VH-VL binders against Cell division protein ZapD (zapD). Designs and how they scored, part 12

Target 1, 262 residues: Cell division protein ZapD (zapD), of Nitrosomonas europaea (q82wr3)
Amino acid sequence: MLYSSNAILLTVICYELPLSERIRMLLRLEDLFDKIDFFSARDTSFEHHAVLVALFEILDVTSRSDLKSDLLQELDKQRTMLEGLRSNPEVSEKALDHILQDIRAAFRGLLDIPGRIGGHLRDDEWLMSVKQRMSIPGAACEFDLPAYHYWLNLAPEIRREDLKDWITPFTPIRSGINIVLNMLRNSGKNCCYTAVQGLFQQAGSEHQAHLLRLHISSEFPCVPEISANKYALNIRFVPWRSDHKTEVYEEDIPFELTFCSL

## First folded at step 4 (VH-VL)

Design b16 (framework fv_spartalizumab)
Fold by ESMFold2-Fast, scan of step 4:
Structure b16 (fold): chain C 262 residues (1-262), chain A 123 residues (1-123), chain B 113 residues (1-113)
Amino acid sequence: as target 1 above (262 residues)
Amino acid sequence: EVQLVQSGAEVKKPGESLRISCKGSGYSFTSYWMHWVRQATGQGLEWMGNIYPGDSDTNFDEKFKNRVTITADKSTSTAYMELSSLRSEDTAVYYCARVDTFLSGYYYGMDVWGQGTTVTVSS
Amino acid sequence: EIVLTQSPATLSLSPGERATLSCKSSQSVLYSSNNKNYLTWYQQKPGQAPRLLIYWASTRESGVPSRFSGSGSGTDFTFTISSLEAEDAATYYCQQYYSTPYTFGQGTKVEIK
């Protein structure tokens, strides 16, 4: 018998472990910008509220770091490396020129940001008052923020015009992060391994990796618990639903591993 | 699983043309160079040319430039190598092999090879 | 074109012995901008496609036993098997990917006595 409810879609799941705070921050910002893109295209007041929550979190994340300087330095480093590849016949000149154009555009856009990242929002007294009150647990009631409540009741098209004005100045930051993370993710070679009875150990990892990427088939109902340092890598595959934290998925598990660095 | 699967063995007469296919699976076909390498019986490896499927950029060894054509079909993830005006000296095993792009700043050599296509040219 | 010269043509050794293979390039394959040597080593057994063992002159490919190693820079390269095993009987090729046309050495055949 055919069962429609038994249709199985097997996928490869990618787990990314940032090995530095710098990369962890970039991954967090990527996620926030992805949410902004997703929710800003929708129509409900709840979805547009989610965009503002994400924008305010970006302000908090970027206030603690010199992200602009970090991205400028990394993009210039990548530009120099890529320009050096022009003598290599394996390098497509057209593809190289496109990437270099994207780097130059992001670099230029970053330099054009007046003052600090998110200054256009930080200088908006109304938005900052909304942010302050939203940061208080339980203080999101309509009677606490009447002007914000009014904004949420505007037509979706009007809200999207405001969202666009608030989001657009972050475009160079978004582009710079995307370029850097794309270069990072593509910097390493996929290696195939087998975890014997759910366990994998590799001693003497001399890679100065910034990101570890692990690919595993969804057919294995387990998740990797990764412990990594400069000298050792330990991976424990545990059932994705475990009664006890020490439980190991007792099966030989094929997976792929990539050490990524900038 | 990353795999390259080539078309079957060919027997040709001098003056005919050869067309070999190489189908990639399990990876981003347009992100890797595809190389063609041949080997005559008991002889060493000889590079013929390559193609970058993403933009159809090609490179050839001058020895083959007048006779070899390399193409790629993105929709089927398949590369093709055509060799014309066949001679008995073209009798060899022909391999396709992938190479990672330098756009990420890394090159890992020809890490995945097809199984080879045996070509015999005889009258 | 860059010419790679391998020596010796044939190397006959007993199991457990050290095998040392040479590859000399007619011009430097060191790219100064990234300080990388664009040289690989492949193993080929009869009836099989070549297998990548070493890339960047000294980096071992995943799954390749630790007894295989590569060294050298610029024009002089060495491939070493520290303790030869019976399954290592094969022809070994160096290849440069510094400039087109990409070229292979003529190969060193490793035979087990």
Scores: ipSAE 0.000, ipTM 0.426, lowest interface PAE 12.1, mean pLDDT 84

Design b17 (framework fv_spartalizumab)
Fold by ESMFold2-Fast, scan of step 4:
Structure b17 (fold): chain C 262 residues (1-262), chain A 121 residues (1-121), chain B 113 residues (1-113)
Amino acid sequence: as target 1 above (262 residues)
Amino acid sequence: EVQLVQSGAEVKKPGESLRISCKGSGYSFTSYWMHWVRQATGQGLEWMGNIYPGDSDTNFDEKFKNRVTITADKSTSTAYMELSSLRSEDTAVYYCARDTFLSGYYGMDVWGQGTTVTVSS
Amino acid sequence: EIVLTQSPATLSLSPGERATLSCKSSQSVLYSSNNKNYLTWYQQKPGQAPRLLIYWASTRESGVPSRFSGSGSGTDFTFTISSLEAEDAATYYCQQYYSTPYTFGQGTKVEIK
């Protein structure tokens, strides 16, 4: 079986292994923003509660990092690299302009953030009280948070209006993350491999990658256990219902692998 | 100027083999995927396969997998598509097309002029 | 394989009119991890190779007039020509890049009266 090296496959699971803490944080934030988009568009109180849980987690993640500075530096680095491609006749000038415009817009948006990321939520005493109570097991019921219970019983349209006000100030952060991760994911070539009897080993220059992407069909009832260092990459495909022992899935498994770097 | 120039029209008999060339110019040949797409007279487009010339990695539609061979010659910036055991239903215009590069491979932005292939007894 | 169904088969319209073409996928072509719909639109005039017009469902390719636009997400996509011109007479194909084989729709032929 040969997998496509330039496509996402049908019934395919993508496993992304961040090879740096920086990239792990960006992937985590991307996931949180994706959940916010999904649940905020829905109608139930449980779904809107999930949005607030995700927003509060973003606050925790962003309070511990120099994320704004990191994104600004990465976007400027990418801009400089892409501007260098203007003299290359092999590169589409309009596609290049589009990407550069997106980078400049995100960069400017990040620069325009006054003070702390998420300060608008951190300065909201009611939201911070909700966040505090959500951190306690069994909290956020009507006995502990009557005002929150009231909010959950408002019409979905009214809740979405509030959610929009709370979410919108994060737009430059989300845009910056999306641009950086998009460039990272598109930086490498998809390569098709076969794990012989569930095992794959490769030595090489993969030590300089920031993200490893692995695509396998969900029809293979196994998961990749990946070990990577500057000298070698080892992948063991293990039955997804393991009994806590490393047991190799003893079939030849076709998969795609991409080494991504910024 | 980026161009893909294909070999000329061919007339074949059933059971013979076909070989079409596609020469790239004006760009880094080894940095872009090259696709092969065919179109029968009055019919739609059908993807056959692709190759990454940098390392000759290939992908195929299952229906062509045992008859089609796609290769690339870096020194001449030329991709080749061979189709064996020709049938009358292989009568079509065959195109090569370059995949996009910047921002993650989203379509076929440059196409060859097409090679008309007629398979008849 | 992913099947793309285009409708209508043929559109006959006058210059200045709006053309709306549909492309429906048997499966979602939205890749949630990067929020991209792997759906592309091509224009093919008689005797010519296809021309890329729209990629990622809604992004217009370089040199393509602003009257051409794409919309939709997941399984339901629309291609629109806001004000038809004589040179827009062609067959339009959608194509998915989500999974091999990279399948095309059967095409919609746009005729100008």
Scores: ipSAE 0.000, ipTM 0.381, lowest interface PAE 16.6, mean pLDDT 83

Design b18 (from p1 with heavy chain D57K E101K S104T; framework fv_spartalizumab)
Fold by ESMFold2-Fast, scan of step 4:
Structure b18 (fold): chain C 262 residues (1-262), chain A 122 residues (1-122), chain B 113 residues (1-113)
Amino acid sequence: as target 1 above (262 residues)
Amino acid sequence: EVQLVQSGAEVKKPGESLRISCKGSGYSFTSYWMHWVRQATGQGLEWMGNIYPGDSKTNFDEKFKNRVTITADKSTSTAYMELSSLRSEDTAVYYCARVDKFLTGYYGMDVWGQGTTVTVSS
Amino acid sequence: EIVLTQSPATLSLSPGERATLSCKSSQSVLYSSNNKNYLTWYQQKPGQAPRLLIYWASTRESGVPSRFSGSGSGTDFTFTISSLEAEDAATYYCQQYYSTPYTFGQGTKVEIK
């Protein structure tokens, strides 16, 4: 935190742009699991409803993916790379062993998942009926889902036990995603740039990244619009609330950029 | 040692408001639920509500919903219960009690405050 | 809301005798998914705050003497003191945490004669 007060807290905001569909999926799942962890620890029916919404979105996000296979391959690749560092005298043996142990535990847990990811929820007829109704905006009121309304009125401890049963089978997936994304985020070099009158452009093969991370001070009331491909990176800073859709934030804006790759 | 210490006895008139404090010590205040339970003279225990100090989430018995406010101050490890629009039937001993979180939920009120006697009359 | 009914209202026994207290719930407090009963028992001595004795209907709280036990499932629960001691004179309350609002029974007063 750069500055703190009772009224305004200035900080550095991180914006992440995935450059591949694979990393985009992992970031979406990370966000959903974060919401699940946050809301499942709470007691209100609204918060436990948010957990189910997030769980159903995980099912949708993973329905067309080989996520388990993808995570297994990436974890094995990272394990091989890290094992290659074992003879390097500048590498901490303890830190290396810790990371390798986390990778092995996640890999083992992924292998132990019976069948498809989320199969335990997809095979639950009641949960699938709740999910179907929730897909209709405004159609999850008491009169729409009486059995779900009953569940929401159970003691929070009972709801949490159901949530634990629904969430726990995802633990290896959650762990695998965390390991892969942490490695990705730590892979790049942070560089400082200035967007002249809200505009920044860079060309070349610097875009062999899987994830772009942009850091900007919250003192600038603007949002980066990033477009990137194999050949070029364009960043436009636009007012976060604009009277005109295409308006650029017309000031020189210092920011940091990290190109991350696995 | 783990203990909960409540504020002293209160004497109130109908229509006034009540504020009771409960200070926790000897444990991680933000890791436990704090419940409020009252007991009228010669009668049983009645649950009023609870708060999780870590994020200030609260639950209430509907009968108190418009009159009760439960808050917690993490810096002083103190929970507060305010009850407005007091009636003679609010005369009771008010207790705070903590509940630990197991992996899959909590199991009971294992540590209680000493109680705060509240009299509402005339 | 779930109503808990305790009986008897008062139980007068001599030291060394067995005390058996009943708590009946208007609705089942057994959660079939985990096979646990969301029911606790508390002891309250005159002038003191309640003390947790039993949770999950039959699990004894740490530090609670082995003479105290709980049993039952669903709607019918029993609290037993196998051999009463003078210090056991108190009112005993059952409580459910299956559904909000959490509710207590009216209490059973155990007197030692």
Scores: ipSAE 0.000, ipTM 0.377, lowest interface PAE 20.5, mean pLDDT 83

Design b2 (from p1 with heavy chain E101G; framework fv_spartalizumab)
Fold by ESMFold2-Fast, scan of step 4:
Structure b2 (fold): chain C 262 residues (1-262), chain A 122 residues (1-122), chain B 113 residues (1-113)
Amino acid sequence: as target 1 above (262 residues)
Amino acid sequence: EVQLVQSGAEVKKPGESLRISCKGSGYSFTSYWMHWVRQATGQGLEWMGNIYPGDSDTNFDEKFKNRVTITADKSTSTAYMELSSLRSEDTAVYYCARVDGFLSGYYGMDVWGQGTTVTVSS
Amino acid sequence: EIVLTQSPATLSLSPGERATLSCKSSQSVLYSSNNKNYLTWYQQKPGQAPRLLIYWASTRESGVPSRFSGSGSGTDFTFTISSLEAEDAATYYCQQYYSTPYTFGQGTKVEIK
């Protein structure tokens, strides 16, 4: 051979489709908390600005939900279910004890939260004024928010101390979401399929699933478009850069699918 | 492709010991239970025991408890079943099979080895 | 030890007919905490390893044809092949995984006439 193809970094990409508003909200919050954890540990004003943007989005996502009660109910339900499985030999006793301890700790932490989630931020008039202004496109420049500009020019250590005070009250919520989503993701059986010429269809009932997880190799430059209801699952793989709305990726595509439920 | 490959056929004399291997490939070996099931010629299936390679947790049928040892080697993704003090009644095909059972339940033995034929005769 | 009793021992049918197999447990295999029946069904053809068809009493394994189904709860379980095909000639076993030792039924042999 006189030639060689360039090596392309190949990985397995996971696509998650929430099938309920409840799970969609938890996934959105997980993403926001991941960003907060990453950027709050950094030093630039831009990175700390990203933390506040994410904190304000958490307030918006949670504004109409009773997230605390929802998490308390789910954690108690999971604890009861797991305790009932203690005598089953297929359940690792060490893994069971570990997750039960995590559930109890998160449950207690949630109970200890006074009032509404994010109340400490919602009661801060200055932060709420910053949030309001930031909701206007392009309206968070230096001349729009001079007090915020002052804060961004403080030493990173001072900003990080303030961020810690704003973030720490969310710790039990973050912990509860992580436990619930981890249990959800591990609830289903992984199954292998092939989409013939980019198309896959399966008949059957799926009305009990709360989350679909699809794994596909990045060697296939396409994305799954998933349509699921009580009667049928339809997956259509389309080129990630499509010149036409109805274009299908015309190759046989092996993928993995997991139906997850709590 | 998920696959379980077992060691080859064995011929043993009464009183000897048997060791069968089962090598897993194409999946996370430490995340699945490995079961051992045997079947005498013309008879039904008989469960012997299992192991969770992630923490070496094991379960056995009491009739084999004093004679069977199940182990797993994470570095080679291989499970082993040893049966001591062999009798003519131990003549059977021995299967390994995996089970995905992380916390929420048992999903059945979805992948099986090809089987190892064991003959115990004088 | 939980004992699983299958019936009939042998079932001889023509292609296209419905096959109905029974599995009865000496004890309940339902976990009330998660409302799941810890009961599986396997197909075994001569000279081959068993193949998983149904788990949790009624959930069909990926790749298994829709003509295979399972039903029942607690102690009484049924496995059905809605329209028998020649390739379905095999011995079918139920198995419980509610408690150790895990046990199998004695099997039902399905023969095609």
Scores: ipSAE 0.192, ipTM 0.642, lowest interface PAE 5.0, mean pLDDT 86

Design b4 (from p1 with heavy chain S28T W33Y Y52N G54S D55G S56G D57S E101S; framework fv_spartalizumab)
Fold by ESMFold2-Fast, scan of step 4:
Structure b4 (fold): chain C 262 residues (1-262), chain A 122 residues (1-122), chain B 113 residues (1-113)
Amino acid sequence: as target 1 above (262 residues)
Amino acid sequence: EVQLVQSGAEVKKPGESLRISCKGSGYTFTSYYMHWVRQATGQGLEWMGNINPSGGSTNFDEKFKNRVTITADKSTSTAYMELSSLRSEDTAVYYCARVDSFLSGYYGMDVWGQGTTVTVSS
Amino acid sequence: EIVLTQSPATLSLSPGERATLSCKSSQSVLYSSNNKNYLTWYQQKPGQAPRLLIYWASTRESGVPSRFSGSGSGTDFTFTISSLEAEDAATYYCQQYYSTPYTFGQGTKVEIK
């Protein structure tokens, strides 16, 4: 038994690199919805302001794409694949039924959305005026948005009722994104590698991945700099903090790498 | 045997509230959306709203939004529809109907309750 | 909201004749990603709840006789009874499930002479 007077909390850090704009968008939306869930459950005006900032970013992120159609197509594709697994005797029928039920609920919920995603917010004149003012640097003070300032001074319970009305229509979207990203993250096989003297290179190998996941122990005080294309992968581990220019972390670093695809 | 059984006929006065139950049996209650549809005497079908019993999420036709409440009790496999501030034009037969999701291939109201006749008169 | 318009309002035919019913949508109910039309047809006999006959515009529900069929895409749909039987006297409704609120057509009443 060994003792240490200085205990360091060690964990495994996951780094995700989206290899397509579609996946980058879904990861961004996941982060925004996570923030909405966290802050909407709290009770300060600052936290509820953060919810509106995130909601407005969702509107911006989704303005160019037909996210509803993209999610419906992907969920149907995943459903077909999973139903094919019923012929496999090693697959838990109960687990398959649960996953298929989740897909079914998300798919149905998406179909029930009238028109475009976020339309209920885009049609709200007051919210759109708040969004416009918040997008102007330095303009979001009480004298610029007196009605919004009034809202921020309402009791937390009243603000949460409004937030619930604004957030709830996104529930099928959030469910669909969670299902798709969970399937993506679980699609690949973990492979163990060692970066020799902080460097790892794999060239001449074509991959069809949509997401790259890298796991490394926090005991190594470094950050992966990843450069990837269809034919080459280069990872350079650099110290996470330096007072000088970027330097290679000159030790052999074990890590895990997963290429994920839908 | 799959069936939906609704509560009995109601006679109400204007301004009162209506509560109708719809009990499912012979199937997994949480696997189907429950819809409410009404029909005035001699007229067509009118969709009121639906509920996902698994999560409790609801959708309504705008004309009923401020008067209708739909709930579901998983433990008894029963859905409820409450309509408040009743008027004479709410006189109708009210139906519950289940809808399977896209994954089952139906997307239609394949099983209906027998209907609940509601009369609103002074 | 999506408006469904059915025609004719009433159709009176003799047994053995072909019945053709129309349903027109104010906007497309075709979902491009799966190429399916979110349109159903129901039969309602006096004093009874509606019965699902057709879903996906053209797919016949299990147990529904082969004389019933549906066709069309996008905004223009047809429901056909190839050889009318006495028991087919009913009102027929189309319904869209492309978006909420779900809407029904006003119905076509089929009468047997």
Scores: ipSAE 0.000, ipTM 0.384, lowest interface PAE 17.3, mean pLDDT 83

Design b5 (from p1 with heavy chain S31K D55N D57N E101Q; framework fv_spartalizumab)
Fold by ESMFold2-Fast, scan of step 4:
Structure b5 (fold): chain C 262 residues (1-262), chain A 122 residues (1-122), chain B 113 residues (1-113)
Amino acid sequence: as target 1 above (262 residues)
Amino acid sequence: EVQLVQSGAEVKKPGESLRISCKGSGYSFTKYWMHWVRQATGQGLEWMGNIYPGNSNTNFDEKFKNRVTITADKSTSTAYMELSSLRSEDTAVYYCARVDQFLSGYYGMDVWGQGTTVTVSS
Amino acid sequence: EIVLTQSPATLSLSPGERATLSCKSSQSVLYSSNNKNYLTWYQQKPGQAPRLLIYWASTRESGVPSRFSGSGSGTDFTFTISSLEAEDAATYYCQQYYSTPYTFGQGTKVEIK
């Protein structure tokens, strides 16, 4: 019945729904690289352990796809599209050249990766033994991985140098993912809508978009539940803490939608 | 009109270092890759490395890593190749060459410098 | 690294004859995303810098006479001069740009009798 908020605590929350498996993978890899960047800069053994967990997950994700080829194809496709814009007087030549330079750098970096993605880690016998044991159900303790326990007790500066050596070869992959996802997120038109009594329905073309982005003010204590099929898009805003019962947040809720492709 | 002009011939002793310049004119210097290729007397062509002057991205043949440095100065439209710890085997003609390469569009080394003869002898 | 093997080492022919040069790659230089072979052919005359003749295995560089042609895909490539002229006496090199380090073949020397 009663609630209140402070203006300094309000923000706009972005929800992203990948509509293709390819984009779901890229978003997952982005998240993993962001965590690596955050935790590798810190100095506790727990934080550096989190970096290795994320690195091993990247190895698992990338082993199931030809990510290098997929990124090369996408970057080349984007470059071709952007080159086509050179004749458009509405497009800034300077901005276009900047984006094209970033694409060329990422493409070249990807081409220059020797062998398979993560080969430098896969060839490290010690790291692969750590990965294997960490993936077994039942928490690995210090007696299961004595050499890893030793590493965790080294000075943070020494661990950070090792992490840097393990992470740096992924730089072209991270760069390629960032470019592709940035272009995807900026590909769509932002549209404003109102969910009447917590409900929004639109019949149409959800299957043609690769990513749906939804922006809503945190002043509304609810979350979007999105379902899409070949026929319709349905969004139900439900209280974020609903006692595990599906109920609609019964207020008119303004929000923004962007349908992103590519 | 499009021209690459290299610095003059060099005579060096083993252990010394070499620096060759390559000045581009008649085209947009930052939009083309610049490659370095050498050729020993009576032998074939050997690729050493390249640079994209627009962003200073470089690639090298592993045989030359730790000895070769490739740089470019956008203000003077000049690329440089430095080779250290010279050996008699480094005696060769050194060429710079530009490439029109945009991602999947590679158009070959269409313009070459005149070559710089380098002799390394005791 | 990708190794390019050229044959024959030397080819001696008379003006008007057809020259056929081979270049074999240790691995495919076909880029599946654009279906192009990343292979070039260069002509080098004594005392001169190389000259680009063919790129993408079969595309003739602007200004290059029609008697020069390239063919092949993947690992096997051929360079042909349909009717030799005296000015064609030179060493011809294939080069791959599929992956770094970019590599050249050893060259085929074409001599005119």
Scores: ipSAE 0.000, ipTM 0.388, lowest interface PAE 16.9, mean pLDDT 84

Design b6 (from p1 with heavy chain E101S L103W; framework fv_spartalizumab)
Fold by ESMFold2-Fast, scan of step 4:
Structure b6 (fold): chain C 262 residues (1-262), chain A 122 residues (1-122), chain B 113 residues (1-113)
Amino acid sequence: as target 1 above (262 residues)
Amino acid sequence: EVQLVQSGAEVKKPGESLRISCKGSGYSFTSYWMHWVRQATGQGLEWMGNIYPGDSDTNFDEKFKNRVTITADKSTSTAYMELSSLRSEDTAVYYCARVDSFWSGYYGMDVWGQGTTVTVSS
Amino acid sequence: EIVLTQSPATLSLSPGERATLSCKSSQSVLYSSNNKNYLTWYQQKPGQAPRLLIYWASTRESGVPSRFSGSGSGTDFTFTISSLEAEDAATYYCQQYYSTPYTFGQGTKVEIK
């Protein structure tokens, strides 16, 4: 994909390191919802199977988390902060109103969800039996799950109606995650640095960050290994294909770094 | 390479109008505020106004009200500042500078144009 | 409008010495909801456009040497150059972006003996 906003072509790779458990979960859920959107728009039984795999993973990721409450609290916090900017005439009133409208819509949608996230799937005994069998390696063959095999052989249009019923209740969650992550990703200033002989060290945290974003040209065949604590940030670039993970890519590497916080 | 390039120097008579351009490159033009700041010879910096090219929202210092107009052309990534009814006191170097949008943090004016020298004399 | 007052007007020092510049605001530029101070520092050399050095009162801009630092909160801010170098001879301005109209201090000129 071409990012016109920064005029960067397909040769730049972004690495995201979540520094909090909350953000790690939101990133995992974003990936799962992206896969659901992609595969649910297709027609093959294999692609619709991929949708169910992703839906079951969402249930696992959210099983012990009150994601609804977390998203409601974060959206309300952001709304309060943004409303405070209405008195500043420098703030674009149109842009502010758009963001606040999106937050309001997501917040209302989340409030309308009865009970816990994914309850409609957890209450479906057939889906839960399918999920249980799929957790056993190699146990999702035709003879292991005859009713599921029957479903996979239904016309694509019929399967899509079922998928729609299973996916649609997650729409407010998807919207809330998108808003929070977009705000997070745009919260930090992009800074340019050079890793000397594959190594970069910075004393202390720039501020209390929840997400670290690193951009590097794909022309450098290496991967960043990032470690951060309250005393230091250390980045080690290692060859992407290496017999030894501690091997450093011994070249000066220009990269961009953004510390993101909510 | 993020860059702001301004139009060339101007010599004007009192009562005339001024139009300066500022072309942005190397970044998302519609995602940053564009500010206009002037500096009289030997004096400090004076803010005139700004525009958010994404929706054409503008703000001005009251002292320039009715004389200044700021516009932006998204297709050419160029901002314009027009100042009418020029006085000798408008003799200054005029700068454009970008500022990040409100929800990205407001980091101050991180990239500046080279400046346009304007002389107003009778 | 918010008025920023800088002191001293001129500071004349030798290489290696510490420079300390003050900026006082007529009202607080601290936004309580995000706990950020909407104050920046710029360096301007003769014939050049200003260069951003510090934003959020204490955060150093990328590429700016570590000898430059900012501190303070609310209405009282300090800009420090820990060990002056010849290339640091310039006028330094503080600026607030808390509310419009944006305003600048009158500047502090740093001269190297």
Scores: ipSAE 0.006, ipTM 0.492, lowest interface PAE 9.9, mean pLDDT 85

